VHH binders against q07589. Designs and how they scored, part 34

Target 1, 356 residues: q07589
Amino acid sequence: MSRILVIGAGGVGVITALSLWLKKESDVSLVVRSDYDRVLKHGYTIESCDYGRLEGWRPHHIYSSVEDAASAADNQGYNYIVVTTKNIIDGPVNSRVSNIIRPVLEKNKELHGPQLTTHILLVQNGIDIEKEIWAEFPREQYRYTVLSGIQLIGSTKIGSGHISQVGQDHLSCGAFDPQDAAAIQAANDFVRMYSNEGQNFVEFDPRVRYSRWKKLLYNAAINTSTALVGLDVPRCLEFGVNKKSTEIEVFHPAMREIIAIAASEGIIIEEEFITMFTEITRKKVFKPSMCVDCEKGQLMELEVILGNPIRIAKRNGVATPTLSILYNLLVLVQAKLKERKGLLKFDEKTATLVDE
Short names: E, the ipSAE of ESMFold2; O, the ipSAE of OpenDDE; V2, 0.75 times the mean of E and O plus 0.25 times the DockQ between their complexes.

## First folded at step 29 (VHH; framework vhh_8fcz_2)

Design ww3 (at its last read DockQ between E and O 0.72; V2 from the best seeds 0.00; counts 0 for: pae O 2.4 > 2)
Fold by ESMFold2, fold request of step 30:
Structure ww3 (fold): chain B 356 residues (1-356), chain A 122 residues (1-122)
Amino acid sequence: as target 1 above (356 residues)
Amino acid sequence: QVQLVESGGGLVQPGGSLRLSCAASGFTFSRYWMNWVRQPPGKGLEWVSSISSSGGETYYADSVEGRFTIIRDNDKKMVYLQMTSLKTEDTAVYYCAREYTYGSESWFFDHEGQGTQVTVSS
């Protein structure tokens, strides 16, 4: 039976833990921070389009910290760590994925040396999200694989211990390294452990790099632009100069830059998707996720969506005039959000940032 | 195993009508939005129409609005494209595809089937 630690107890993480728990093939642990006491005493109330209403539900184990979860794994350790938090590289240092997972990797190494491979599933958006883990945990010292999870789920925490899921859980899971047989097997095993036939949808993704670069076409051009201006996609298109400038001068050039960056990495994304993603969203009045996050005062996944592609472009000599402008303006929006949260302080008397 | 099977294409004259069908299996049909996309000769894919999971919202490309109607039947797991006033520029292979759209999460999946050929010529 696989021992699985789910990190992040928002709407995504709780349904992830529930799906694994319902399959009855895994020992499921969940890290619950602010809601720990409430969930310990009363369990979760879950209203799920996939699973119906549950009251008083808990996974097999809950912990108030990853450190506690690592200590409590006994001498067995964890086979999987599932990270469902947003990947905000420029956020608080304690929220960085490498710092979050370190206690488990250290404990597994202590207990098992080379005999237990820990599979780290990153359920997060963006590109190059696995590289922090590779840089921080040398493979000769730690036994792990890194798996990709692209999860589409309409699930929200609406109160302490209360989850509302209105969109079906759709998970695509694969290996970042298509030559890593252990990672491929672990991804396929996770698909089996997570699938609840007729209730959720779970599939193996054999081309993780292609999938993430293709999704970035939309995310780096449209999602970011809506977040910058606080408008849904149809308004962005209609408000442009002559009702044309947003798509001609912003969306399409940004998408062409992403295609060029992907090509410099050996990934060919079809140019037809530039027009496809623009037209399929033109008349659908809703705000993409980054726009919604910004409106809620939440930090954006800016670095994994725009920062990382630009860094690749710089290394490979690819020009990104449109993406660079978007990125630098959104860096200012992110700083404004950080200031509102007390993570950044500006001294108006000196017109300078206050040092740490 | 996700399967989308398109049918109903054929040869028609300008001004004519056709009804395309897409039979779905291997997923919970009623929980996905559905799209029609098409590939004209020598060109890339173009979005044609979308329908919400409940069927309560429909969307059309400007080039087909007023002439095409997207319809779904969740009990039969079918999506249709009723095409009228066909023009030579409607000549294409037509595909259906899934879409995930709930709250602020959206994604537009690739077509999965072989498509159905529509040829409009005199």
Scores: ipSAE 0.801, ipTM 0.921, lowest interface PAE 1.2, mean pLDDT 92
Fold by OpenDDE, look of step 29:
Structure ww3 (fold): chain B 356 residues (1-356), chain A 122 residues (1-122)
Amino acid sequence: as target 1 above (356 residues)
Amino acid sequence: QVQLVESGGGLVQPGGSLRLSCAASGFTFSRYWMNWVRQPPGKGLEWVSSISSSGGETYYADSVEGRFTIIRDNDKKMVYLQMTSLKTEDTAVYYCAREYTYGSESWFFDHEGQGTQVTVSS
């Protein structure tokens, strides 16, 4: 039986753990940081559109930290690490994915050496998020694969130990390295272990890079711009000059730039998606996730959604005038959020950023 | 494997009617919003209509509001688009699309549907 550690106990993480648990093909561990005591004592209350109402639910194991999970007395190592936290590269150092997973990788290595391959599933937004892992953990020293998880789900922690899932869970899982047979197999295995027929949707993704770029059309254009202005998509559209400027001058150009960057890598994203992403949400009155995060004072996945694409663009000689403006403005917004959270300090007397 | 197969297109005169059908398979149909989109000649994809999982909510583009009706049959795993008062500008390839709208993000799958051609011409 595969041992799976889920890291991130938000709405997404808890439902992810629940899905695995319900399938009964995995030993499921969940890292619960802030709500650990409550969850330990009372378990989770889950209201799920997929699985109904559960009270007092717990996975097989709960840990207060990744370190504790790694150091568990009966730990035989973990086959999978599922990371569901937001990827905030410019956030606190301890929030970096490489640092988050390090204790488990080290423990696995210690326990089993080359006999255990750890499969790291990044259920996160953005592109090039696997590069951090590859850079931090040499393959000569560590046995692991990196898997892509693209998840669409409406799930939120609405209280301590309380999860509300109002949107169905859809997960696409594949290998970041399309030539990594072990990763491919691991992704397929995960799909099997995660699938609850009639409840969630999960599929193997044979084109992870394509999928990531495609999703960035939406995230890099609509999620970012809405976050910047604090509006839902319909308002963004309607409030534009002649009700067209937002679409024509912001959304479409941004999406075209993403397409161009992808193309520079040989990944062809269909241009038809440009209008489709806008139109499909034209009458949907909701704020995208990045916008909501910003409004809630939470750091955005800015670097993985805009920063990395722009870096690729620069490297490949692709012009990104729209994305660059969005990025640089949102960098300031992100900094504002950091300052509020005490992650940045600005000295007004000297008008300079205080070095940490 | 997710499959969406469109049918029902054809040639019709302005003012005429057509009923498009989409057969869905490979997923739990009743749990997903469904959409019709179309691609006019030389243009990008245009959203036409959406219907909620239960069928209780429907939405239409302004261009088709009052003329088109989206319906679904969850037992048969079908979604339909009844088109009336067709106009020349309605000429397009029509596709059925599965929608992912989960409160915070919007996504869609237009898996492997070839679409169905609708031509409105006198």
Scores: ipSAE 0.139, ipTM 0.632, lowest interface PAE 2.1, mean pLDDT 92
ESMFold2, look of step 29: ipSAE 0.753; ipTM 0.895
ESMFold2 (binder alone), look of step 29: mean pLDDT 82; pTM 0.843
ESMFold2, fold request of step 30: ipSAE 0.782, 0.750; ipTM 0.912, 0.901
ESMFold2 (binder alone), fold request of step 30: mean pLDDT 83, 82, 82; pTM 0.846, 0.845, 0.842
OpenDDE, fold request of step 30: ipSAE 0.021, 0.024, 0.030; ipTM 0.383, 0.488, 0.365
ESMFold2, last read: ipSAE 0.776, 0.620, 0.781; ipTM 0.910, 0.848, 0.911
ESMFold2 (binder alone), last read: mean pLDDT 82, 82, 81; pTM 0.837, 0.842, 0.839
OpenDDE, last read: ipSAE 0.095, 0.030, 0.032; ipTM 0.624, 0.407, 0.543

Design ww4 (at its last look DockQ between E and O 0.43; V2 from the best seeds 0.00; counts 0 for: pae E 7.4 > 2)
Fold by ESMFold2, look of step 29:
Structure ww4 (fold): chain B 356 residues (1-356), chain A 122 residues (1-122)
Amino acid sequence: as target 1 above (356 residues)
Amino acid sequence: QVQLVESGGGLVQPGGSLRLSCAASGFTFSRYWMNWVRQPPGKGLEWVSGISSSGGETYYADSVEGRFTIIRDNDKKMVYLQMTSLKTEDTAVYYCAREYTYGDESWFFDHEGQGTQVTVSS
């Protein structure tokens, strides 16, 4: 029976733990931070389009921190670490994925050495998100694989210990390294452990990089633009010059740049998606997640969505005039958010940043 | 398991009409937005129309607006596409698709059925 640790107890993470728990093929642990005391005492209230209404639900184990979860694995390791937190690499250093997962990787290595391969599933947005893990944990010293999870789900935490899932859970899971047989097997095993026939859809993704670059068309062009201006997509489109300039001068050029960057990496994305992402959102009055994060004063996943693609473009000689303007303006928005959180301080008397 | 079965396609003359059907099973149909997409010969997928979970909101691509009507029946777990004033440009394989949310609350869909062929030809 696989031991699975889910890190992140937002709408996605809690439903991930629930789906694994319902399948009854794994031992499910969840790291619950701010809601820990509430969930310990009362469990979760879940309203799920897939799984119905649950009252007082908990996975097999809950922990208030990753450190506590690692300590609890004293005689056993975790086979899977599932990371559902936002990846904000320019945020606090202990918020980096490598630092979040380190206690578990060290404990697994200490207990099992080469006998246990730890499968790290990143259910996070962005490009090159696996590179930090490979750099920080040399494979000569650690036995692990890195898996990609693209989860398409409408699940939201609506209160302490309260989860609302509106859209059916759809997970695509695959290996970042298509030559890593152990990762491919682990991804297929996770698909089996997560699949609840008739209630969700779970598939193995043989082309993880293609899938992530395709999703990036929306994230790098639309999610970012709405975050910059604080508007939903319909308003962005209707407020444009002649009701056309946002689409023609911002969204589509940004998406074309992403397609060109992907092509420079050997990934061909169909141009039909440029108009398809615009059309499916044109009439839907809601703010995308990055826009919402910004309005709530939360840091954005800026580097994995815009920073990383732009760095690839620079290495490969691909021009990104539209993406670069968006990125550099959003860097200023991110700095403003960091200042409000006390992560950055500006001395107005000297007009310079201050050490903290 | 989730099943979406398209039917009702055929050969029609320009200016003609067809009604496409999509039978859904294996999920709580009334909770999902539903869409029609099509694949014209030699081209990629095009979004055609969408309908909210309650049926109260409908959306259309510019190329079909005023000619196509999307309808759902939550009791029968069916989605329909009423097509009128058909043009040769409407020739395609038509698929119905569930609309689902990304973790960033973006909406996206994939087709799961074999589709139904619509051919508009003189």
Scores: ipSAE 0.051, ipTM 0.568, lowest interface PAE 7.4, mean pLDDT 87
Fold by OpenDDE, look of step 29:
Structure ww4 (fold): chain B 356 residues (1-356), chain A 122 residues (1-122)
Amino acid sequence: as target 1 above (356 residues)
Amino acid sequence: QVQLVESGGGLVQPGGSLRLSCAASGFTFSRYWMNWVRQPPGKGLEWVSGISSSGGETYYADSVEGRFTIIRDNDKKMVYLQMTSLKTEDTAVYYCAREYTYGDESWFFDHEGQGTQVTVSS
């Protein structure tokens, strides 16, 4: 039986753990940080459109930290690490994915050496998120694969130990390296272990890079711009000059730039998506996730959604005037959030950032 | 494998009617919102209509409101678009799209069909 450690106990993480647990093909561990005491004592209350209402639910194991999970007395190593936390590269150092997973990788290595391949599933937004892991963990020393998870789900932590899932779970899982046979197999295995027929949807993704670029059309254009202005998509559209400027001058150009960057890598994103992503939300009054994060004072996945694409663009000679403006403005917004959280300190006397 | 197959398109005169069909397979149909989108010649994709999982809620673009009706049959895994009072500007390739949510509050859709051509011409 595969041992799976889920890291991140938000709406996405808990439902992910639940799905695996319900399938009964995995030993499921969940890292619960902030709600650990409550969850330990009372378990989760889950209201799920997929699985109904659960009270007092717990996975097979709960840990307060990744370190604890790694150090568990009965730990025989983990086959999978599922990371569902937001990828905030510019956040605290300890929040970097490589640092998050390090304790487990080290433990696995210690316990089993080359006999155990750890499969790291990144259920995160953005592009090039795998590169951090590849850079931090040499393959000569560590045995692991990196898998892509793109999860479409409406699930939110609405309270301590309380999860509400109002949108069906759709997961696409594939290998970041399309030539990595072990990763491909691991992704397929995960699909099997995750699939609850009639309840969730899960599929193998043979085009991870394509999928992530495609998603970036929406995230890099609509999620970012709405976050910047603090508006839902319909208001963004209606409030534009002649009700057109937002779409024509912001959304479309941003999406075109993403398409151009993808193309520079040989990934062809269909042009038809440019208007489609806007149109599907034109009459739906809601704020995209990044916008909500910003409003809640949570750090945004800015670097993986805009930073990395722009870096690729620069490297490949692709012009990104729209994305660059969005990025640089949101960098300031992100900094503002950091300052509020005490992650940045600005000295008003000297008008300079205090070096940490 | 998720599949959406559109049909029912054709040539019709202004003021005429057409009924489009979309056959869905490869997923739990009744759990997803379904949409129709269209691509006019030389233009990008345009959202036309959406219907909730149960069929209890329907939404329309302003351009088609009052003329088009979206219906679904979850038993047959079908979604339909009844088009009436068709106009020349309704000329487009029509696609069926499955709606899903990315993350907590991000919406996406996909379509797997080739679309069906609707041409409104005198």
Scores: ipSAE 0.023, ipTM 0.324, lowest interface PAE 5.9, mean pLDDT 91
ESMFold2 (binder alone), look of step 29: mean pLDDT 84; pTM 0.857

